# Designs tried in a protein design chat: VH-VL binders against Coenzyme F420 hydrogenase subunit delta (frhD). Part 3

Target 1, 183 residues: Coenzyme F420 hydrogenase subunit delta (frhD), of Methanocaldococcus jannaschii (q60339)
Amino acid sequence: MNETMKAEIESQDDELFDLTPSYLKKEIMVLACGNILFADDGFSVHVIEKLNKILTDKEKQKIALVDAGAGAPQQVLTLIDENSKTKKIIVVDVIDWGIKPGEIKIIEKDELPNPKYHRLDSHDWPLAPLLREVAEKYNIEVKVVGCQAKYISEPDVYIGLSEEVEKAVDKAVEIILRELRGD

## First folded at step 10 (VH-VL; from f3 with heavy chain G31Y)

Design g1
Fold by ESMFold2, look of step 17:
Structure g1 (fold): chain C 183 residues (1-183), chain A 121 residues (1-121), chain B 107 residues (1-107)
Amino acid sequence: as target 1 above (183 residues)
Amino acid sequence: QVQLVQSGAEVKKPGASVKVSCKASGYTFTYYYMHWVRQAPGQGLEWMGDINPRSGGTNYDEKFQGRVTMTRDTSISTAYMELSRLRSDDTAVYYCARGYYRLWSGYMDVWGQGTTVTVSS
Amino acid sequence: DIQMTQSPSFLSASVGDRVTITCRASQGISSYLAWYQQKPEKAPKRLIYAASSLQSGVPSRFSGSGSGTEFTLTISSLQPEDFATYYCQQWNSYPYTFGQGTKLEIK
């Protein structure tokens, strides 16, 4: 067993006794939403994979790259509390905004739906108003990097991005790197 | 290819209940919110609530809280809306409409054909 | 609730006319607004979402604009098939709400 394997094993043992998710111990979260099995719905996974190769080990000490899939991004946010280290969240997802396929729209915190205007007893908020609520409660900086999808293949499995969305991956990575490195 | 097909027209007496079904096809049923919207004769559209078919979690307009129940059966890709203690002013066409799950839910991009519910004594 | 008020409630126009329908929200909804067209005895059809984005298959004579609290739907040159009732709808906050409708009739 080499030193790299021993370090990975020891890290796993440390986490057995600590219930705090590791992504909440870092100041910056890049939250990828979507499923690589459904064509353009895999956009954020490709973005986070490129970021993983580009970020230095030092940067990764303060930046969590979180792959939440299609069904878990709300759960990731609901675990944030006053003891979490999170100061900034960048959500990466595809959107349906009616702009050209592969175009990127940036949504800032004050452009997100404001949950204080919800006037019902709701137990199943979509991600956008939840993100704003969490950000305002804990004074977290927020940015959504959304790419207009061309084709989402669900329910059929199709691995691979449309040409337009594939080109947008590098642009999204550049935008996110500027955000991460300019804090 | 995406379609929402609703159950047939209903005639009910005041005080009864009605349960409208909405069968989805051509997409992953659990990937999208399902909304219910009604329209009284000669009137506008009124949002009643929605359901997340994966979790079964619901959001109801306060006007219908306590009288409406939205459910689903994921094994047959079908959503249901039940309205109890019917009154004559519940006479309307009831629509199901597909939303989206992740960032937002309010994209009502595909609508069912509507179910006419008539409440008369 | 966020109240949506359309103006006018009724509009009489001729084929070829330019038509503008306005929708005001009781509080800011950013661009979280859709427009629907409904013909008699039919389900609504989405025309525009995100305030200005045209649904695929909708003719380019339809356009939407606005942000915040004031929005417009414009039909640049009215066609016979455009006579219908039009609704705006906000999807910013629960409960989602529709405007009262604008009935567009010939003459």
Scores: ipSAE 0.619, ipTM 0.819, lowest interface PAE 1.4, mean pLDDT 87
Fold by ESMFold2, last read:
Structure g1 (fold): chain C 183 residues (1-183), chain A 121 residues (1-121), chain B 107 residues (1-107)
Amino acid sequence: as target 1 above (183 residues)
Amino acid sequence: QVQLVQSGAEVKKPGASVKVSCKASGYTFTYYYMHWVRQAPGQGLEWMGDINPRSGGTNYDEKFQGRVTMTRDTSISTAYMELSRLRSDDTAVYYCARGYYRLWSGYMDVWGQGTTVTVSS
Amino acid sequence: DIQMTQSPSFLSASVGDRVTITCRASQGISSYLAWYQQKPEKAPKRLIYAASSLQSGVPSRFSGSGSGTEFTLTISSLQPEDFATYYCQQWNSYPYTFGQGTKLEIK
């Protein structure tokens, strides 16, 4: 068996055993957090649905749109390691910052809560300090696009955004597109 | 109508353990971090730790590490704080308090009524 | 650990006075700060979060300001029900920490 065939076989074996989540193979992650069933908690899902329609196929080769739901976003971040291709993370979520409903607050890496380092591999920290710790460890750019919610209906199911938060969806998409395209 | 209702007062001897309960109602228990804060007589507030009720993961102040255990039972929306090897300076009112969810856990918006634990020989 | 230092520890004032209480963090905490009011034998009550955001149902005479390491709680015109102990609390980094408290009493 010649050297060319041996190299091809070794490459195929690597691909057959690669269990790395696809979002970690792309340089940019847009992480949507929240539950569409609880009124304004569905904000981020509407944002990534619009981004999915707007981004070109070429852009999607470098950008992962990840719907983490209400309870999975920490798990998405804990899978990042030194072998991941992630260079930038944009988190989209609702916040309670006491600003006007529908107003968007941008939180940069240095503005995130600063966690203790000894718990990086656990799921016991909130998303923001975990995001900062992962980003600092692997030198990842981060931005949180947070929308002040007006109404989160949990535990009651209510499908639909408040008027103020609905209007914020297009603004969030604009902000994120500018970030993704380097404007 | 978010409420946190704690178990009743306890009197313990040094070396014993105490387990305080905090029953939550009016919200989805697993969405929000739960904090435990204590206050010795005539003293200020002291954060002990918190728990993520979804995962059961905890964060403790190192002053209590090795003696405190925070747990929860999601089927009855109840958080627990157990403090072992009690000593007289553990005499305090113990509060549970609801934090925020997802992005951060701080700024405690709803507090339980407090549970007085007295440790005396 | 981030130490939170309140000033003053004790303050005597009259109904109608403007009062300020300061809180200094040993490290930068951005705006991750809350203020609590506690009356004797009662649980604390959150007044302000995110340094300056007023909790719903809290009277407008209360306000908060500051960012980074220095923060202020202001009561613009004291009422009889405002005599209590006040605590700041940072939630920037674990472990979360409180200031030592400021006891506000009637002159």
Scores: ipSAE 0.647, ipTM 0.831, lowest interface PAE 1.4, mean pLDDT 88
Fold by ESMFold2, look of step 12:
Structure g1 (fold): chain C 183 residues (1-183), chain A 121 residues (1-121), chain B 107 residues (1-107)
Amino acid sequence: as target 1 above (183 residues)
Amino acid sequence: QVQLVQSGAEVKKPGASVKVSCKASGYTFTYYYMHWVRQAPGQGLEWMGDINPRSGGTNYDEKFQGRVTMTRDTSISTAYMELSRLRSDDTAVYYCARGYYRLWSGYMDVWGQGTTVTVSS
Amino acid sequence: DIQMTQSPSFLSASVGDRVTITCRASQGISSYLAWYQQKPEKAPKRLIYAASSLQSGVPSRFSGSGSGTEFTLTISSLQPEDFATYYCQQWNSYPYTFGQGTKLEIK
């Protein structure tokens, strides 16, 4: 197509100019953080894979399952603004809290680290304080479903969960389903 | 085995700058925040700031804002801290320390050996 | 900034004693607290994180407790190698801050 035809097509399809990520058009986000290549760091990927098979198409109209991978989980949160449809965020990740391997800790908004008195310029904060800042700014409900890892193999590649963390996958799925379905 | 190896001791005059290096090994350098903490002779620990090595983004204590610059070179897994307009009360041991992974950064699990910086006329 | 206040600043005790060091935060930090041990001319070493979780390889005579604004580090039976300075550090909010330190000398 020449420049005139391309301009006419673009002006007649507003969706071609909408760069909003699809996960921001849904009310609920389940954000999986971690790398399946590093043993227990793959926990959250297994959780959202099971959720993807369990959730109905109707439920997925309001629930985004987001695999942030190894790269940029903070970027997912940074794109939230006052026009986003997001009302609830569930973060799924491994933690190091020194509890029994495979044990799940639930962290609510008021228990997240609280960033204070930084400049308004963007900073590259860890995920938890950023989550709290975004949630408070836009009045978003938040919950972190954290599993105590036994072993994270980075930098060495090892695919597979420890027995304890593998058993925790089903438990985390049950907890998240209750949260998503209002049980 | 995770290890942080810092550059050697420095002697500087007031008004100069110092740049301390911290070379990381045994882990994926870009996955963990790197902190800088100093300790004046006979004194306690003072957090200066940190850097996300993936993005290069920094967070500084206001006390050092305008004088400190933290950088990194991901190709050699090395973090740097530069402190400018040195004063005699900047005499301290400067440590790099690795933070936690992704959700949090703040409980520093591996420390470098320290770099003594002496500022005297 | 969250100010961290340790007490006592100095403690002298005998081998076998039970010692307790306290750390108070100027505002609530949940369980986002770590304890470090620093021996003379050495880098600090993490002992406790998440208020009560023992770093692997740290002797079981060390324990931590507390949440919110009040925290303690306990050594149940002091050993000669425990001569050191101990620091608490909050990691709830930037800037991260340390207590002023507790110097433990063994008689």
Scores: ipSAE 0.631, ipTM 0.824, lowest interface PAE 1.5, mean pLDDT 87
Fold by ESMFold2, fold request of step 16:
Structure g1 (fold): chain C 183 residues (1-183), chain A 121 residues (1-121), chain B 107 residues (1-107)
Amino acid sequence: as target 1 above (183 residues)
Amino acid sequence: QVQLVQSGAEVKKPGASVKVSCKASGYTFTYYYMHWVRQAPGQGLEWMGDINPRSGGTNYDEKFQGRVTMTRDTSISTAYMELSRLRSDDTAVYYCARGYYRLWSGYMDVWGQGTTVTVSS
Amino acid sequence: DIQMTQSPSFLSASVGDRVTITCRASQGISSYLAWYQQKPEKAPKRLIYAASSLQSGVPSRFSGSGSGTEFTLTISSLQPEDFATYYCQQWNSYPYTFGQGTKLEIK
């Protein structure tokens, strides 16, 4: 059996059992968290909608824009394994850090809670420590682009961003584009 | 408008179990972690564990592992904490407290009124 | 477990005084620290989160500072309603832990 035939056989076997989500087959993930029905909680959805219009089709071959919703964004990260192509994750969300509404806080890997200090067996962590764990386990670059919300209307439906947070959408898009394009 | 209302005081004998309820209102119940914290008479605050109400997943302090069970019923926005094999040093006020779900959970911003559990012969 | 040690355990002060309570973590917790106030027979109330951010509705005489392992809660001009027990709490890693408390009494 020659080298070409061996490579073809191994590729076919892997394809037969490959259930990997498509977003894990791209090197960069932009993970949007939140719900557009709850005022400023829709911030991240607006960010990825603008990115979708700005990124070229070629860039989108390496960049996944993932709308994780409000309920289970951790599930997106728990599917990452040694076979995933992910090299960078940018999480986009609103935050409550007590800074001015619309202000953007960038949280780097080293500022995320470090799960090595956890002293219990747990598999349902908040997103930040899980992001840190995944980043360190698989050598993935991570960054959180957080916007201080002014108003989150939940449980009441209110569609639309506050003026301050709306202005922050363009700022976040600019920051993320520089990160994606190597500025 | 956000409120956590707990079940009433309980008196139990050693070896029994107690189940405390915490009914949430004024917010999306599945959006936020729910923590349980207790305080023995004249003592400080002791974190027992939390639950993610959407998944039902729990995180327990080792001191309570094997004796505590935290559950929830999302249809009525209610969290529960059950402590089994009670002993006199479990006498305390038990609080539920709302955290935050997505990025972090440790923002215990709203607390229930507390449930006094007395364990005596 | 990350141990949280408060100092002092008891503090006697007069209305108008500046009061400082310290909290030390046994390991680095970045800014993942909150301060709570508890009055007798009441549930705790969050005053400060993210080490220095004031909870909405809390008077501006309260402030928090610090990062890493050393944190302070300051009351710039003590008022009669501020006599209570104060707790710090780390929310960096499980299990979440509280300091032992600082009881602030009227002199």
Scores: ipSAE 0.612, ipTM 0.816, lowest interface PAE 1.6, mean pLDDT 87

Design g1
Fold by OpenDDE, look of step 10:
Structure g1 (fold): chain C 183 residues (1-183), chain A 121 residues (1-121), chain B 107 residues (1-107)
Amino acid sequence: as target 1 above (183 residues)
Amino acid sequence: QVQLVQSGAEVKKPGASVKVSCKASGYTFTYYYMHWVRQAPGQGLEWMGDINPRSGGTNYDEKFQGRVTMTRDTSISTAYMELSRLRSDDTAVYYCARGYYRLWSGYMDVWGQGTTVTVSS
Amino acid sequence: DIQMTQSPSFLSASVGDRVTITCRASQGISSYLAWYQQKPEKAPKRLIYAASSLQSGVPSRFSGSGSGTEFTLTISSLQPEDFATYYCQQWNSYPYTFGQGTKLEIK
């Protein structure tokens, strides 16, 4: 068996056992968190949809747009390991920070809460401390783009953004594009 | 209106267990973290832990690790806190409190009325 | 663990007074601080979150400031209903921790 064949077999074997999700095979992940069913909680979905329309195919080769919904962002992060190609994560979500509705707050990695606990069940942490942990553990750049919600309709279903948050979608898209393109 | 209604007062002997319930209403129970905080007589507030009602994942203060169990029944929007191997210094008012969601559990906006647990011989 | 130290532990004031309560964290907690008010035999009530954000329905005489390790709760003009115990709480790191409390009493 020549070295080339061995390399091919090893390469094929590596591919066969590669359980890494496709979105973790890209350099940058934009992670949308929220639920469109609950008014402004759908902010991130609108942002990611617009980004999807704006980004070129070339850009999308290195950028994964992930809609994690309201309940799955932790699951996405827990899948990150040493085999992930992700070097940067941009989280998009609505926040309640007591700022003006539609106002965008950018939270850098160093500003995220610290988990402090070293437990096997770190996946049970809130997203922010988990983000910090992942960032530090795997040397991933992390940024949260948060929009102050005006109204979250939960538990009532309401599809649609408040005027303030709707206007903020374009601002968030612009911010994220600059971040993605290095502007 | 968002409300948290806790179970009634408990009197227990040392070594026993107590399980306090907290029924949530007025919001989607699984969306928000639930915290448990206790307060001994004449003392300050002490955070015990939190639970993500969606996943059932918990974060406990190490002080209570091994003695506290936080659970939930999503079908009835109820959180539970069980404390075992009770001691006299566990005598306190126990509160459930709603936290935030997703990004952090941190700040508690709605509190239950509290449950008095008395541990005495 | 992050220790939260409030000062003073006890404060006597009169109606109309400006009252300031300080909370210090043993390490930087950014703006992840909340303030609660507790009246006797009642559950705590959130007043301030994110260090300076006023809870809906809380009177504007309450304000919060600070970041990092030093935080302040201010009552600009004390009202009779404001006599209570106040607690700060950090939510930067697990375990979440409270200050020891400040009891605000009538002079």
Scores: ipSAE 0.705, ipTM 0.876, lowest interface PAE 1.0, mean pLDDT 92
Fold by OpenDDE, look of step 12:
Structure g1 (fold): chain C 183 residues (1-183), chain A 121 residues (1-121), chain B 107 residues (1-107)
Amino acid sequence: as target 1 above (183 residues)
Amino acid sequence: QVQLVQSGAEVKKPGASVKVSCKASGYTFTYYYMHWVRQAPGQGLEWMGDINPRSGGTNYDEKFQGRVTMTRDTSISTAYMELSRLRSDDTAVYYCARGYYRLWSGYMDVWGQGTTVTVSS
Amino acid sequence: DIQMTQSPSFLSASVGDRVTITCRASQGISSYLAWYQQKPEKAPKRLIYAASSLQSGVPSRFSGSGSGTEFTLTISSLQPEDFATYYCQQWNSYPYTFGQGTKLEIK
């Protein structure tokens, strides 16, 4: 059996067992969190949509844009393992930090809450401590780009951003682009 | 408006169990963490744990690990806290409190009215 | 666990006074600190929730400051309704923990 055939079979076998999601095969992940159904909670969706239009195809080869909605960000993060190629995660979300509506706050990894509990399964952790855990465990750079919400309509459905948050979308996009491009 | 309404006062014997309910209204129950905090007579506030109502996942203070069980019924937007093997020092007012969602859970903005649990022989 | 230590435990003051309560964390908690007010036989009420963010509806005479390990709650001019017990709480790390409380009494 030709050494080339063995290498091809080994490479095919490695591909067959690679269960890593496509978005974790890229170096950078922009993770949008929120729900467009609840006014400013849709902030991240608008940010990621604009990024998708701005980024080149070449850039998209190394950048994954992931819309995790309101409830799936933890699921995305818990899929990260030693086989993931992700080196940087940028989370986009609305926050309530008591700052002015539309104001952007950048939270670095070291500023995130520090998880203390030892758990075999961290699926149920809040996103921030989970981000810190993943960052430390897998040496991933993590940043949260948070926008202060003015209005979240939950539980009432309202599609649309407040004026302040709408204006903040471009600011967030600019910030994220700088991070993505190394400016 | 956001409201948390707890079940009524309980009197239990040592070794028994108590289950306190907390009914939420005015918001999407599964979006926000629910915390449980107790306060012994004349004492401070003590965090017991929280639950993610969406997944049912819990975080307990180790002090209560093995004795406390936090659950929820999403169909009626109700959280439950059960404490077993009760002892006299479990006598306290027990509060449920709404946390945040997604990024962090820790700052509690709305509280239930409290449930008095008395453990006496 | 992160220990939260409040000072003083008891404070007597008069209406109109400036009151300051301090909370110290055993380790850095960034700005993940909340302040609560509790009146007798009532549930706690959140006053501050990000070290310095005022809860909606809370009077502006209340303010919070600090980061890392040292935090302060200030009441600029004490009102009759402000006599209560105050608690700080960290939400940086599980388990979340409260300070032992500060009882503010009428002088």
Scores: ipSAE 0.704, ipTM 0.877, lowest interface PAE 1.0, mean pLDDT 92
Fold by OpenDDE, last read:
Structure g1 (fold): chain C 183 residues (1-183), chain A 121 residues (1-121), chain B 107 residues (1-107)
Amino acid sequence: as target 1 above (183 residues)
Amino acid sequence: QVQLVQSGAEVKKPGASVKVSCKASGYTFTYYYMHWVRQAPGQGLEWMGDINPRSGGTNYDEKFQGRVTMTRDTSISTAYMELSRLRSDDTAVYYCARGYYRLWSGYMDVWGQGTTVTVSS
Amino acid sequence: DIQMTQSPSFLSASVGDRVTITCRASQGISSYLAWYQQKPEKAPKRLIYAASSLQSGVPSRFSGSGSGTEFTLTISSLQPEDFATYYCQQWNSYPYTFGQGTKLEIK
């Protein structure tokens, strides 16, 4: 077996074992958290949908839009490792911060909760402290774009945003676009 | 009308275990973290841990040395806290309290009525 | 662990008084601070969250301020029903921790 064939086999073997999700092969990840079934909890879904329509194909080569739903955002972060290409994460979610409905709050890395102990299972932590841990561990830039909810319908199903939060979707999109484009 | 209703008072001997229940209603049980906080007689509030009812994942204060186990039954929207190897200083009122979801867990907006656990010889 | 220190531990005041309770964190906790009121033989009730956000249904005479390591709960004009024990709580870092409490008594 010639040296060229050995190199090809080794390269193929490395590719076969690359289990890195496609969205972690991009430099930037926009992570939407929420559930459209519960009124304003669907805020992030609307944001990411609009971003998907606005971003160019060229931009999407570097930017991953990920809908993590209501219960899976931690799982996304747990998949980040040394092989991930992600250098920036923007989390989009509704918040209850006691501010006006539809008001956007930006939370930077240093403003995120800071866990005092490390867990073996990262699924046990809320998203924010986990996000900070991942940011610090892998030198990833992170921020949260949070919108104050007016109404979350759970446990009742209601598809649709409150007027205030609906208007905030465009604001969030603008903020995120500036962040993505370096404006 | 979010409510947390806890099980009744317990009297246990040292070395025994106690399991307190907390039934949730008026919201989606799996969306919010559930906290357990205790209060010894005449003392302050002490955070014990929390559980994500969706995943069953838990965060415990290490001071309990693995004596605490938090679980949930999603089918009946009920959280449980079991404390084993009981000692006299475990005598307290134990509270369940609803936290937040996803980003944060830590600000407790609704509390159960409390369960008195007495550990005596 | 983050230690939360309240001051004073005991406070005597009269109806109509302005009351201030302070909570200090052993390290920076940003705005991840909540205040609770507890009356005898009752469960705690959240008054303030995110350092300065008033819980729905709580009278406007209650207010919270501060960030980082210094926080304050203020009652602008004390009412008879406000005599209780108050606790601060950080939710920045696990394990979450409470202050030792401030018992507000009638003078």
Scores: ipSAE 0.863, ipTM 0.915, lowest interface PAE 0.6, mean pLDDT 93
Fold by ESMFold2, fold request of step 16:
Structure g1 (fold): chain C 183 residues (1-183), chain A 121 residues (1-121), chain B 107 residues (1-107)
Amino acid sequence: as target 1 above (183 residues)
Amino acid sequence: QVQLVQSGAEVKKPGASVKVSCKASGYTFTYYYMHWVRQAPGQGLEWMGDINPRSGGTNYDEKFQGRVTMTRDTSISTAYMELSRLRSDDTAVYYCARGYYRLWSGYMDVWGQGTTVTVSS
Amino acid sequence: DIQMTQSPSFLSASVGDRVTITCRASQGISSYLAWYQQKPEKAPKRLIYAASSLQSGVPSRFSGSGSGTEFTLTISSLQPEDFATYYCQQWNSYPYTFGQGTKLEIK
């Protein structure tokens, strides 16, 4: 788990018999995917850092900002069940779609891979088909806010975004705020 | 430089097993899905399955379920495909190919050179 | 079990010709389609991904289009090095599947 997920879980420590992660007790999840250590792969972390500064404490009562890192986002989704309060999920990530660096592509539920045509029963799927499966099973609104990366430094550590992707952080924040506030 | 280097050609008898290796370099091995695709002589490409090297989790085409095992050793950045109970129609070139990561696993951007497996009946 | 059907299976053409290869999916696959070129005795090489995005280093005479169930690979002016077998591949759902191939030969 990342520090944001750990902090949310620990804030619920006084609920003795409720093992539900705290991010599943909020109606809206903004799920950041990626690793801040690998240049543009840190895009989504910068987005949720800005959202954290902009959202009011009252808004944060219904909105979970989840930093799942590069390795855990599927696990975040697989914990959703019929008792979860989640009604909307916005996934923030970098993409390779062959568009201009820093350009943002919005992927709606109906453009995600459709899991009902899969022949397999494994949940070790990539994130996009898993997101659609969860959305359809529990009637959750979903979208992906994807930014075309310019440079992902993996395996080398490089902290910092390219100029184009840095400018896209503010654009993504604006898009997400409109989605969160119904504007 | 992203590169996938596969083990050498193999000749097997029906009923035997073969294990093909695929050594990755130039990227973080656990970041990307690894696919296995085969091609029988004069035939098209056939997807066999993939592995998530981070978790070790696999997805197999049902045609190979029960005969194929895909594994990896993250300490040497190497993926493996083992096919058991070989038949003459398993004679093919076997490729490893790097997929994408996180959101999707498909659209294989880097391919190994191929490993020819010949099964004599 | 999404079937990918290419047309034509075989094509004879001259240097300088415009060539169009089509690929039809048995179910909707949005834009989750790639095109590969394979020369004899070599591994496939990705030309197009996301239906229309050109792989870095691939000549601009190659282009892809389509979404849903119908897709097209176009070579605007054939060069001698373009004579090869071409495959489409869907990555919408497991198992991933390839078209049967289109062999492009010089006339």
Scores: ipSAE 0.640, ipTM 0.826, lowest interface PAE 1.5, mean pLDDT 87

